# VH-VL binders against q9yh85r1066to1250: the designs that were tried, part 27

Target 1, 185 residues: q9yh85r1066to1250
Amino acid sequence: ASCIVSGYGHYLTFDGFSFDFQSSCALVLCTTIHGACERSDTFPTFTVTVTAKNEDRDTSLACVVKQVEVEVFNYYIVIHRAYKYTVMINNERLYLPLKLGQGKVNIFAFGFHIVVETDFGLKVVYDWKTFLSVTIPRSFQNLTYGLCGRYNGNPDDDLVAAGGTPRFGVTDFVQSWAKRDTFCR
Below, E stands for the ipSAE of ESMFold2; O stands for the ipSAE of OpenDDE; V2 stands for 0.75 times the mean of E and O plus 0.25 times the DockQ between their complexes.

## First folded at step 13 (VH-VL; framework fv_navenibart)

Design x6 (at its last look DockQ between E and O 0.73; V2 from the best seeds 0.00; counts 0 for: pae E 4.3 > 2)
Fold by ESMFold2, look of step 13:
Structure x6 (fold): chain C 185 residues (1-185), chain A 120 residues (1-120), chain B 107 residues (1-107)
Amino acid sequence: as target 1 above (185 residues)
Amino acid sequence: QVQLVQSGAEVKKPGSSVKVSCKASGYTFSSYFMSWVRQAPGQGLEWIGGIIPEFGYANYNAKFQGRVTITVDKSTTTAYMELSSLRSEDTAVYFCARESGRYSWGMDVWGQGTTVTVSS
Amino acid sequence: DIQMTQSPSSLSASVGDRVTITCKASQSIDSYVAWYQQKPGKAPKFLIYAASSLQSGVPDRFSGSGSGTDFTLTISSLQPEDFATYFCQQSYDSPYTFGQGTKLEIK
């Protein structure tokens, strides 16, 4: 399953639900960590966070992905569009390609993109501009939270989610996954 | 055994469209970025665009934006490039080329080329 | 767009000669440079990647060097099959761009 962020603040969840939202806050896109009581040591834990920025001063819908953060194993990986072909790993800037933990995490260039892959099947693809994809294996069904949704295992639930709208409030949903930031709106 | 086999030569009238196919074999199609490059007679090489086969997302040289569409069919491991509103200056050999997918090192396997002639 | 400028545009040389072809980028591109050989009527052949690494199956008389903006392809001892057109290409940023080519001819 893949979750996609594309230009103009477009989001597509693991279950195929789409919504539009523009925010300058760091937003949790996908995480396996939600509350202390929901943590488990029986599967790999990770968090993917995206920070977008509106490039148009005239309030157009143009939106870029400024920064992508991946927390996995003992690595805190920060990918910022201003520092192409490098990443911060635990506060140290390193050049691609990288092989961490003897292949537990691989980070490399791929046709204008950066790719972060883990040995358990997490794959993050970012084009340094507007496209971001997070792919997880099916074994993470019902184990993820964030803007990419819960990744339910029920096909009927997936169809309803793909056809439904979060009428309660896309804005409230997105803001609930915002990290604290003095520059949040 | 890695191979890219392109569709045959085409002769087109100005204002029409052409769609060139590129059949890939001998490797995992979705694992490699696919580029399209053209070469006018006696001229250099010009990158048209490329696509991530896994996601079907294409990137284009702005020179061709609005006239070119690059797609893939993963089930047949075939890439396509369609160029519309043809002009005589579009007469060229069109190549598909596989990039090194794990690194951005360049195009390591090329198709044989497809000659497109636009007659005025 | 990143402009790649090759020098010279053409070059005459004899079998056994050492030749160099240069390529200059309009901005720093680290080592994201590839070199290709092309013979008439054929697709380009991948020679050098990452500015200096030799592609498998390419003779060791070919070498590449450089980083930043200035790059060089060297053929240490020309063979008859080396007379062709050579292109550099940057793979740092979209759009990919090629040098205009250097035609290497028999003297």
Scores: ipSAE 0.284, ipTM 0.708, lowest interface PAE 4.3, mean pLDDT 82
Fold by OpenDDE, look of step 13:
Structure x6 (fold): chain C 185 residues (1-185), chain A 120 residues (1-120), chain B 107 residues (1-107)
Amino acid sequence: as target 1 above (185 residues)
Amino acid sequence: QVQLVQSGAEVKKPGSSVKVSCKASGYTFSSYFMSWVRQAPGQGLEWIGGIIPEFGYANYNAKFQGRVTITVDKSTTTAYMELSSLRSEDTAVYFCARESGRYSWGMDVWGQGTTVTVSS
Amino acid sequence: DIQMTQSPSSLSASVGDRVTITCKASQSIDSYVAWYQQKPGKAPKFLIYAASSLQSGVPDRFSGSGSGTDFTLTISSLQPEDFATYFCQQSYDSPYTFGQGTKLEIK
């Protein structure tokens, strides 16, 4: 299934729940935190984080994806919109195409998009502008948390906060997955 | 054999719409970005837009924004380009072309082209 | 949009000649340039990406060079089948844009 982030603060979870939210905070889109699920130790762990920026264009507020972070296989991958066709791997800037860990991670361009693929089926697509997608295999059902939801076929339980508690409000839900810093309070 | 086969020539009136199809075969349809490019008589090449077949997410040249719609049918491995509010200036040969980017950039396979003539 | 200015617009040469076609981008596009060959009544044919990636089936007499804003397609020894129109294309940013073309004619 795929989780989609579009350029006007639109989110679509793995289970098809849609919501709108605009934030400049770094948000955990999808994560399989170790210990969060009893089955987490049987699957590779990963975290996808998105940072957007609100921009006013033609009296319409647009949300541009500024940065995408992927943590997988002890690689910290940073994709920034200002550096097209390059990535930061553990704080080192590298050019595409790129293979990491003897092919465990494959990073390449696809049209106007960058693609991060793993050997277990994680796929992240980003166009350096307004489109971001995270695709994971069905084997990860009920193993995911974050804005993309639980991936269990039930969109009604996708609003689960970082602490594991269900939330009823979108704002509270999204804010719970925000990484707080000097610019994100 | 990898190939893109496009629909036949079209003759249209100004203000009407045209929908050109591009049937892909011989390769994994969803693994290649599909672009549409046109060429007016005796002129150069102009990129119209493209689409990621896997997601159906399309990118458009702003010049055509609002008039063009690019779609795919994954079940038939066919891409479509629909252009509305046709003008005489839209008279051209329209091409579909696949592109990867996994190893290099470039449209490595092209359709045979579809001639669209817009005249009163 | 990124403009691709191709030169010359037309070129006359003989079989065996070394031919050079240039493409200049309005801004830096790193190495994201593709070259195409087109013959009358046919679709463009992909030749080469950037400096060293020839498409399968393309003769090695074709080569590309350049980075940033200035790019060159070179045919080391022109063959009869090489007389055609050539186009450069940038794939750095949307929309894709092409040079205006270079018509290579027999002298």
Scores: ipSAE 0.452, ipTM 0.796, lowest interface PAE 1.2, mean pLDDT 91
ESMFold2 (binder alone), look of step 13: mean pLDDT 92; pTM 0.945

## First folded at step 15 (VH-VL; framework fv_navenibart)

Design y1 (at its last look DockQ between E and O 0.62; V2 from the best seeds 0.67)
Fold by ESMFold2, look of step 15:
Structure y1 (fold): chain C 185 residues (1-185), chain A 121 residues (1-121), chain B 107 residues (1-107)
Amino acid sequence: as target 1 above (185 residues)
Amino acid sequence: QVQLVQSGAEVKKPGSSVKVSCKASGYTFSSYFMSWVRQAPGQGLEWIGGIIPEFGYANYNAKFQGRVTITVDKSTTTAYMELSSLRSEDTAVYFCARESGRSYPWGMDVWGQGTTVTVSS
Amino acid sequence: DIQMTQSPSSLSASVGDRVTITCKASQSIDSYVAWYQQKPGKAPKFLIYAASSLQSGVPDRFSGSGSGTDFTLTISSLQPEDFATYFCQQSYDNPYTFGQGTKLEIK
C-alpha cells in the first residue's frame, strides 16, 4: 500500500482517504510507534516525517515538501530539498548513493527522485519538490499511525490522533501529528 | 554490449500522433532511467521526459505536458514515447537515452540511433 | 528551468591545439553537469559526468572542471576526430537542459 503527499498539501492515506491541509510543522506521516510509546521487537520500527513550507514567509507561494525524515534501525535520515543528492545520516552529510548496514537501508537517486528502501519493504520516494510516497508491505496492516492512516482497509478511521482517539476535523488531526518546536505552534 | 535500438522514421500530418519505440538490450532494463531527447534540424538538444522502469514513474518537461506519454514494457525491455497533436515545429530526430539509476544523476551514457519524425502537410 | 549558457557558439582550431569550452548555469547546480560530443547524423557521445569525471573509453585529452555555476570542458591536444559539436547538460533538476552547443571546426 502507498500513502501520497502531492502538490499544495494533498494527502492520500493507505486506505484511500483524501484530505487537504497546509502546515509549516514537521508532520508524522507514518509511524509504527504510536504516540511516545516504545519500539516493538516483533516487527521493524520506523517513522517518516514530512515538513512542507515555502522558502520564506510568503504564504501566497506554492507549498513544497521541504524535508523528509526517516528514522529506521539506528539511522536518523534527513533529506532536505536545498541539498539535493545528499542526505544527513546521524548528523553527517553524505552523497548518494548509500548502502547502510550491508543493505538494510539503501538510499539512491533515480530519475528526479530520491528513494529510501529498507530490507523489510519500507520505500520512501521523494521528488525534491512536491511529491512524496511512502509504501509499506501488507505485513504492517493495523500497525501504523500518522497522517497516512491505519492501513486497515477502512478509510473512515484514518483520522486517529497521536493520543489514540479518533478525530473528525482535519485541522485537529493534522495538528495532533505535528512535531512542535520554537517555529511551529 | 549495451544497445538501444529505435523504431524507423515517420512522416506525419499536423494534428496526428506518433509513437516511437526504443528496444533495450545488454543491461538490466529496470535499473536505468530512460529519457527521450529531441533535436530539430540544425538545433540543439531538448529533453522531453523520462521514466523509471522499475516504478513506472514518468517525468515530463512542462513544455510537452499534456501532449506526451512515456511508457515501458518491462517484459520486452522496450520504452515508448507518444507525442500527440503534432505541429510542424515537432519535426526533429527523437532519441532515447538511458541514465544510471540507483546512484546519482550522471547524465545519459547510452543513446539510441535516433528516429526522424517529419511533420508535413 | 535552469538555463545553461554555453560559449563560444563556434570555434576554429588546429590539430594539436588546446581548446576550452565554457558553460554557465543560471543557478548553483553543485557538480551535476555532463558533457557530450556529437557528430553530424549521429547521437551524442557521453564524455564527462559529475563535471570532472571521465567516462570509460574517452581519451585522457578530455577533461572537465567546475562546480556551482561555472564549468569547462578542455581538450588538451586536439585530434582530427575531435571536430564536432559539444554540449553541456545539467542533471540537477527537471527539466534537464542543454547548452546551445559549441561547434568545433578545423582551421
Scores: ipSAE 0.547, ipTM 0.799, lowest interface PAE 1.9, mean pLDDT 86
Fold by OpenDDE, look of step 15:
Structure y1 (fold): chain C 185 residues (1-185), chain A 121 residues (1-121), chain B 107 residues (1-107)
Amino acid sequence: as target 1 above (185 residues)
Amino acid sequence: QVQLVQSGAEVKKPGSSVKVSCKASGYTFSSYFMSWVRQAPGQGLEWIGGIIPEFGYANYNAKFQGRVTITVDKSTTTAYMELSSLRSEDTAVYFCARESGRSYPWGMDVWGQGTTVTVSS
Amino acid sequence: DIQMTQSPSSLSASVGDRVTITCKASQSIDSYVAWYQQKPGKAPKFLIYAASSLQSGVPDRFSGSGSGTDFTLTISSLQPEDFATYFCQQSYDNPYTFGQGTKLEIK
């Protein structure tokens, strides 16, 4: 299934729940459930984070994706819109195409998109503008949480914060997945 | 062998639509970005749009103002380009071309034979 | 859109000549340029990407250079089969754009 960030702050979860939100905070789109995923020594873990910002475009206010972060296999991958066709891998800037860990992670350009794919089926697609998609295989059903939801076939329970606490509003839901720092409280 | 085979020539009236097909074979269809490029008689090359076959994510040249729709059928490894509201200026040879970003060199390395679309009243 | 200004529009040369075609981008595109060869009635043929990244099967007399805004395709020693029209293309931003073309004719 795919989780989509598109347009001007539009989100679509794995289960098909749609909501709109604009935030300049780094937001966790998808992360594996710690308790469930780490119980299997062989099951991979990952986290996809997105940072967006409001930007005036022509006559409308657009929410553009500024940065995408992918944490997988002890790689910290940062894709920044200001540096097209490059990525930061563990704080080192590298040019595409790129293979990490004997092919465990493959990063390449696909037209106007960058694609990050893993050997277990995670795929992140980003156009350095407003479009971001995260695709994960069925094996991760019920094993993820974040803004992309639980991936359990039920869009009604996608508004769940870390720790499994249901939230009643989109604002509270999204804010619960914000990475707090000096500039994002 | 790797090849792209396009549908035959089209003669259309202004205001109508045309849908050109591009059958891919000899390679992993979803691993290459598929572009559509046209060339008017005696003119240069113009990029129309492209699509990521695996996801169906398409990009378009804004010049066509939403008149173009690019799609794929993964089961038949075929890409399609539909152009609506045809004008005489749309008369051209239309090419499909694959492009890889997985390895250098980056470029449209395989092209279809071209489809002539003639728009005339 | 990024404009690719190609020069010259046409040139005449002889077999064995060194030929240089230039393409200038309206803004920096790093090294995201491809070059194509097209013969009458045929689809374009991919030649080279950026600098020295030849497509398989392309003779090494073809070479590319440049970065930023200025790019060059060079044929070190022109062969009879090289007479054709050549195009540069930027792949840095949407939409892809091509140079106007350079028609290389036999003198």
Scores: ipSAE 0.836, ipTM 0.924, lowest interface PAE 0.7, mean pLDDT 93
ESMFold2 (binder alone), look of step 15: mean pLDDT 92; pTM 0.944

Design y2 (at its last look DockQ between E and O 0.65; V2 from the best seeds 0.68)
Fold by OpenDDE, look of step 15:
Structure y2 (fold): chain C 185 residues (1-185), chain A 121 residues (1-121), chain B 107 residues (1-107)
Amino acid sequence: as target 1 above (185 residues)
Amino acid sequence: QVQLVQSGAEVKKPGSSVKVSCKASGYTFSSYFMSWVRQAPGQGLEWIGGIIPEFGYANYNAKFQGRVTITVDKSTTTAYMELSSLRSEDTAVYFCARESGRSYPYGMDVWGQGTTVTVSS
Amino acid sequence: DIQMTQSPSSLSASVGDRVTITCKASQSIDSYVAWYQQKPGKAPKFLIYAASSLQSGVPDRFSGSGSGTDFTLTISSLQPEDFATYFCQQSYDNPYTFGQGTKLEIK
């Protein structure tokens, strides 16, 4: 299933829950749950984070994706809008195409998109503007949480914060997944 | 062998729509970006749009935004370009072309034979 | 849109000549340039990407150079089959844009 961030702060969870929100904070889209099942310890772990920014365009206020972060296989991958067709890998800027871990992670340009794919089926697609998609295989059902939800076929339980606490309202939900720092409280 | 085979010539009236097909064979369809490019008689090349077949994510030249729809059928490894509200200026040869993404060199390395679309009253 | 200004628009040369075609981008496009050859009634043929990625089957007499805004396609020694129209193309930003073309004719 795919989780989509598009347009002007539009979100679509793995289970099809749609909501709108604009934030300049780094937001956790998807992260793996540890210990959720007996097989959880054998599954790869990953985290996808998005940072967006509101920009005034000619006719409308657009929410653009400024930065995408992917943590997987002990790689910290940063894709920044200002540096098209390049990525930061563990704080080193590299050019595309790129293979990490003997092909465990492939990063390449596909048209106007950058694609990060892993050997276990994680795919992150970003167009350096307003579109971001995160695709994970069915094997990760019930093993994820974040803004993209639980991926369990039930969109009604997608508004869950870390630790499994349900949240009321989109605002509270999204804020619960914001990475707190000096500029994002 | 790798090839792109497009549908036949079209003659259309202004205001109508045309849908051109591009059948891909000889390679992994989903691994290449599929672009549509047109060329008016005696003119240069103009990019219309493209699509990532694997995901169905399409990008369009803003010039054609609202009039063009690019789709794929992965089961038949066929790409489609539909252009609506046709004008005489849309008279051109339309090409599909695959573009590598996963590996160098980047560029449209395989092209269809072209489809002539004539728009006339 | 990124404009690709190609020059010259037409060129007459003889077999054996060294030919240079230039393409200037309206803004920096790094090295995201491709060159194509087109003969009458045919689809464009991919030649080279950037400065060093020659397409398989393309003769070594073709070469590309440049980065940023200025790019060059060079044919070191023109052959009879090289008379055609050539196009540069940027793939850095949406939309893809082409140069207006250079028609290479026999002198």
Scores: ipSAE 0.799, ipTM 0.904, lowest interface PAE 0.7, mean pLDDT 92
Fold by ESMFold2, look of step 15:
Structure y2 (fold): chain C 185 residues (1-185), chain A 121 residues (1-121), chain B 107 residues (1-107)
Amino acid sequence: as target 1 above (185 residues)
Amino acid sequence: QVQLVQSGAEVKKPGSSVKVSCKASGYTFSSYFMSWVRQAPGQGLEWIGGIIPEFGYANYNAKFQGRVTITVDKSTTTAYMELSSLRSEDTAVYFCARESGRSYPYGMDVWGQGTTVTVSS
Amino acid sequence: DIQMTQSPSSLSASVGDRVTITCKASQSIDSYVAWYQQKPGKAPKFLIYAASSLQSGVPDRFSGSGSGTDFTLTISSLQPEDFATYFCQQSYDNPYTFGQGTKLEIK
């Protein structure tokens, strides 16, 4: 199943629910870590976070996916549009291609995209501009939260807030998955 | 042996379309980005667009965005480029070319023989 | 679009000469430059990748250098088979763009 971010604020969840929301905050798209005490020893844990922003230096685009963060295993991976063909791994900038943990994570360029693949089937594809997709295997059904939803075949229950309570409005749902910092909200 | 073999020459009228094929052999088709590049008579090279066969994602030069479609058929390891609303300025040799996809931007290491497309009234 | 400007547009030289061809990008493209050789009626031949790395099977008289915006292709001691048109290409951003070409002719 795939979850898609296209342009500034266009989202399609794993279960096919479509919504629009504009935010400059870092937003959690997909996580297996829900709540302060959440830990999954049965399945690999990961979190994918997106930041969308205006890029005034790119006169052909008013809004872009500025940054994608992938936390998986012991790696904190930061992909930033301004630093093409490199990534930050645990605060160190490295050039593509990368093979981490003897193939547990592979990071490479393919055409005009950067790809992060894991050995358990997580795939993140980003075009350095406006397109981001997150793909997870079927074994993660009902194990994920975030803006990409629950992946349970039911779009009506995709709107679960970060605190675990159901939400009925897109605004409250998105804001609950925002990483709040000094620059966000 | 790695090869890209393209379809034969075409003569077209303005306003029509052309679809050029590029059959790949001797390598893992899905592992390489497939580009299309054209060259007008006596002129330089112009990139049209390309496609990631593994994911089906195509990218286009904005100059052609409304007139070009690039596709692949993975079962026959064949890429296609269709250019519509042809004009006399589209007269050129059209090449397919592959680029390593699981690395960094490498360049196009294998090229097809070219397909001549002539657009005349 | 990133503009790639080659110089010279044409060049006459003799067998045994050392030749340099330059290519300037309109913005920094790190080292994401390839060089191609093209003979009349043929598809381009891949020579150099990553600005300075020699493709397998290319004679060692070819070399490339540069990073950022300024790049060169050098042919030491020209051979008869080296008379062709040469192109640089940036692979940094969409669209891929080529220099206008440098025609290398027998003097």
Scores: ipSAE 0.569, ipTM 0.812, lowest interface PAE 1.9, mean pLDDT 86
ESMFold2 (binder alone), look of step 15: mean pLDDT 92; pTM 0.944

Design y3 (at its last look DockQ between E and O 0.59; V2 from the best seeds 0.00; counts 0 for: pae E 4.1 > 2)
Fold by OpenDDE, look of step 15:
Structure y3 (fold): chain C 185 residues (1-185), chain A 121 residues (1-121), chain B 107 residues (1-107)
Amino acid sequence: as target 1 above (185 residues)
Amino acid sequence: QVQLVQSGAEVKKPGSSVKVSCKASGYTFSSYFMSWVRQAPGQGLEWIGGIIPEFGYANYNAKFQGRVTITVDKSTTTAYMELSSLRSEDTAVYFCARESGRTYPWGMDVWGQGTTVTVSS
Amino acid sequence: DIQMTQSPSSLSASVGDRVTITCKASQSIDSYVAWYQQKPGKAPKFLIYAASSLQSGVPDRFSGSGSGTDFTLTISSLQPEDFATYFCQQSYDNPYTFGQGTKLEIK
């Protein structure tokens, strides 16, 4: 299933729950390391984080994805809008295409998109603008947390905060997954 | 053998729509970006749009935004380009072309034979 | 959109000649340029990407150079089969854009 982030603060969870939110905070879209993940020890762990910003100078009311972070296999992958066709791997900037861990992670350009894929089926697609998708195999059902939800076929239980506590409001839900920093309000 | 085979020539009236197909074979369809490029008679090349077949994510030249739709059928490894509200200026040979991004060199390395679309009253 | 200004629009040369075609981008595109060859009634043929990535099956007499805004396709020794129209293309940003083409004719 795929979780989608689009340019107007639109989110679509793995289970098809849609919500809108605008934040300049780094937000955890999907993770297998937060909360009580069922059988998380039998699957690879990963975390996908997104940072978006409203472009004040743009005539378009689009919310631009500025940065995407992927943590997997002890790789810290940072994709920044300002550096197209490059990535930071553990604080080192590299040019595409890339193969990490003897092919465990492949990073390449696909048209106007960058694709991060793993050997277990994680796929992150980003267009350096307003579109971001996270795709994971069915084997990860009910093993994920974050803004992308639980991926268990039930969109009604997707609003689960860090730590596994259900939330009732979108604002509270999203804020619970925010990484607080200087730019995070 | 890797090849792209396009549908036959089309003659259309202004205001109508045309849908061109591109059948891919000989390679993993979902692993290559599929672009559509056109060439008016005696003119250069113009990129229309492209699509990631695996996900169906399409990108369009803003010039054609609202008039063009690019899709794929993964089961038949076929890409489609539909252009609506046709005008005489849309008369051209339309090409599909696959593009590699996984390995160098990056470029449209395989092209269809082209489809002539003529728009006339 | 990124404009690709190709020069010359046409040129005449003889077999054995060294030929140079230039493409200038309206903004920096790093090295994201591809070159194509097209013969009448045929689809374009991919030649080379950037400065060093030659497509399989393309003769070594073809080479690319440049970065930023100025790019060059060079044919070191022109062969009879090389008379055609050549196009540069940027793949840095949406939309892809092409040069207007260079028609290489026999002198």
Scores: ipSAE 0.838, ipTM 0.924, lowest interface PAE 0.7, mean pLDDT 93
Fold by ESMFold2, look of step 15:
Structure y3 (fold): chain C 185 residues (1-185), chain A 121 residues (1-121), chain B 107 residues (1-107)
Amino acid sequence: as target 1 above (185 residues)
Amino acid sequence: QVQLVQSGAEVKKPGSSVKVSCKASGYTFSSYFMSWVRQAPGQGLEWIGGIIPEFGYANYNAKFQGRVTITVDKSTTTAYMELSSLRSEDTAVYFCARESGRTYPWGMDVWGQGTTVTVSS
Amino acid sequence: DIQMTQSPSSLSASVGDRVTITCKASQSIDSYVAWYQQKPGKAPKFLIYAASSLQSGVPDRFSGSGSGTDFTLTISSLQPEDFATYFCQQSYDNPYTFGQGTKLEIK
């Protein structure tokens, strides 16, 4: 299953629910870390976070994916569009390609995209501009939260806010998955 | 031996569509970005778009977005480029070309023989 | 789009001459520049990648240099088979863009 972010703040969840939202906050797209008691310790944990920017001073009003963060194993991976063909790994900037943990995480360029792949099947594909795709294997059904939804075949429950609360609308849903910082509050 | 073989020449009327095929052999098709480039008579080269065959993700030159579709069939190791709403200005030789490596975008090291598309009234 | 400005647009030279073709990018593109040779009726031939690395099978009379915005292709001693059109291409960002071409003709 794939979850897609595309220009103008378009989101398509794992279960096929689509919504639009424009935000400059860092937003959790997909995480297996949602409340300690609602998590399986028999599967790898990860979080994928996206930061978008909508700047009307340039010639485009499209929502640009500025930064993608992947937290997996003991790696904190930061991909920023201003520093193409490099990534930050645990606060150190490194050139592609990278093979981490004897192949547990592979990071490489492919066409106009950067690809992050893990040995358990997480794939993150980002074009340094407006397109981001997160793909997870079927074994993660019912194990994910975030803007990409629950991955359970039911788009009607995709809008679960952080902390497991019922849907309260797209704005409240997106804001519940926002990481608070000086730019978001 | 690495080879890209394209479909034959086409003559089209304005407003119609053309679909050019590019059959790849001699390498792992899904592992290399595939581009389409055109050249009008006596002119330079213009990149149309390309595709990551492994994931099926296409990228387009904005000039052509909306009337170009690039696809692949991994089972036949064939890439396709379809250009719709043809104009006389689309008369050109159309090439498929493989990017030289997977780790960085170094350029296109293998090119098809070209497919001449002529658009006339 | 990143504009690639190639100069000269055409050039007359004799066998044995040293020739330099330049290409300027509208913004920094590091070393993501390729050079191609094209003869009439043929597909382009890949010569140089990463600004300065020779493709396999290319004679070492061809060389490339530059980084950032300014790039050159040099042919140290022209041979009869080198009369062709030459293109630079940036591969830093979408869309790929080519220089306008430099037609190298026999004087």
Scores: ipSAE 0.308, ipTM 0.726, lowest interface PAE 4.1, mean pLDDT 84
ESMFold2 (binder alone), look of step 15: mean pLDDT 92; pTM 0.942

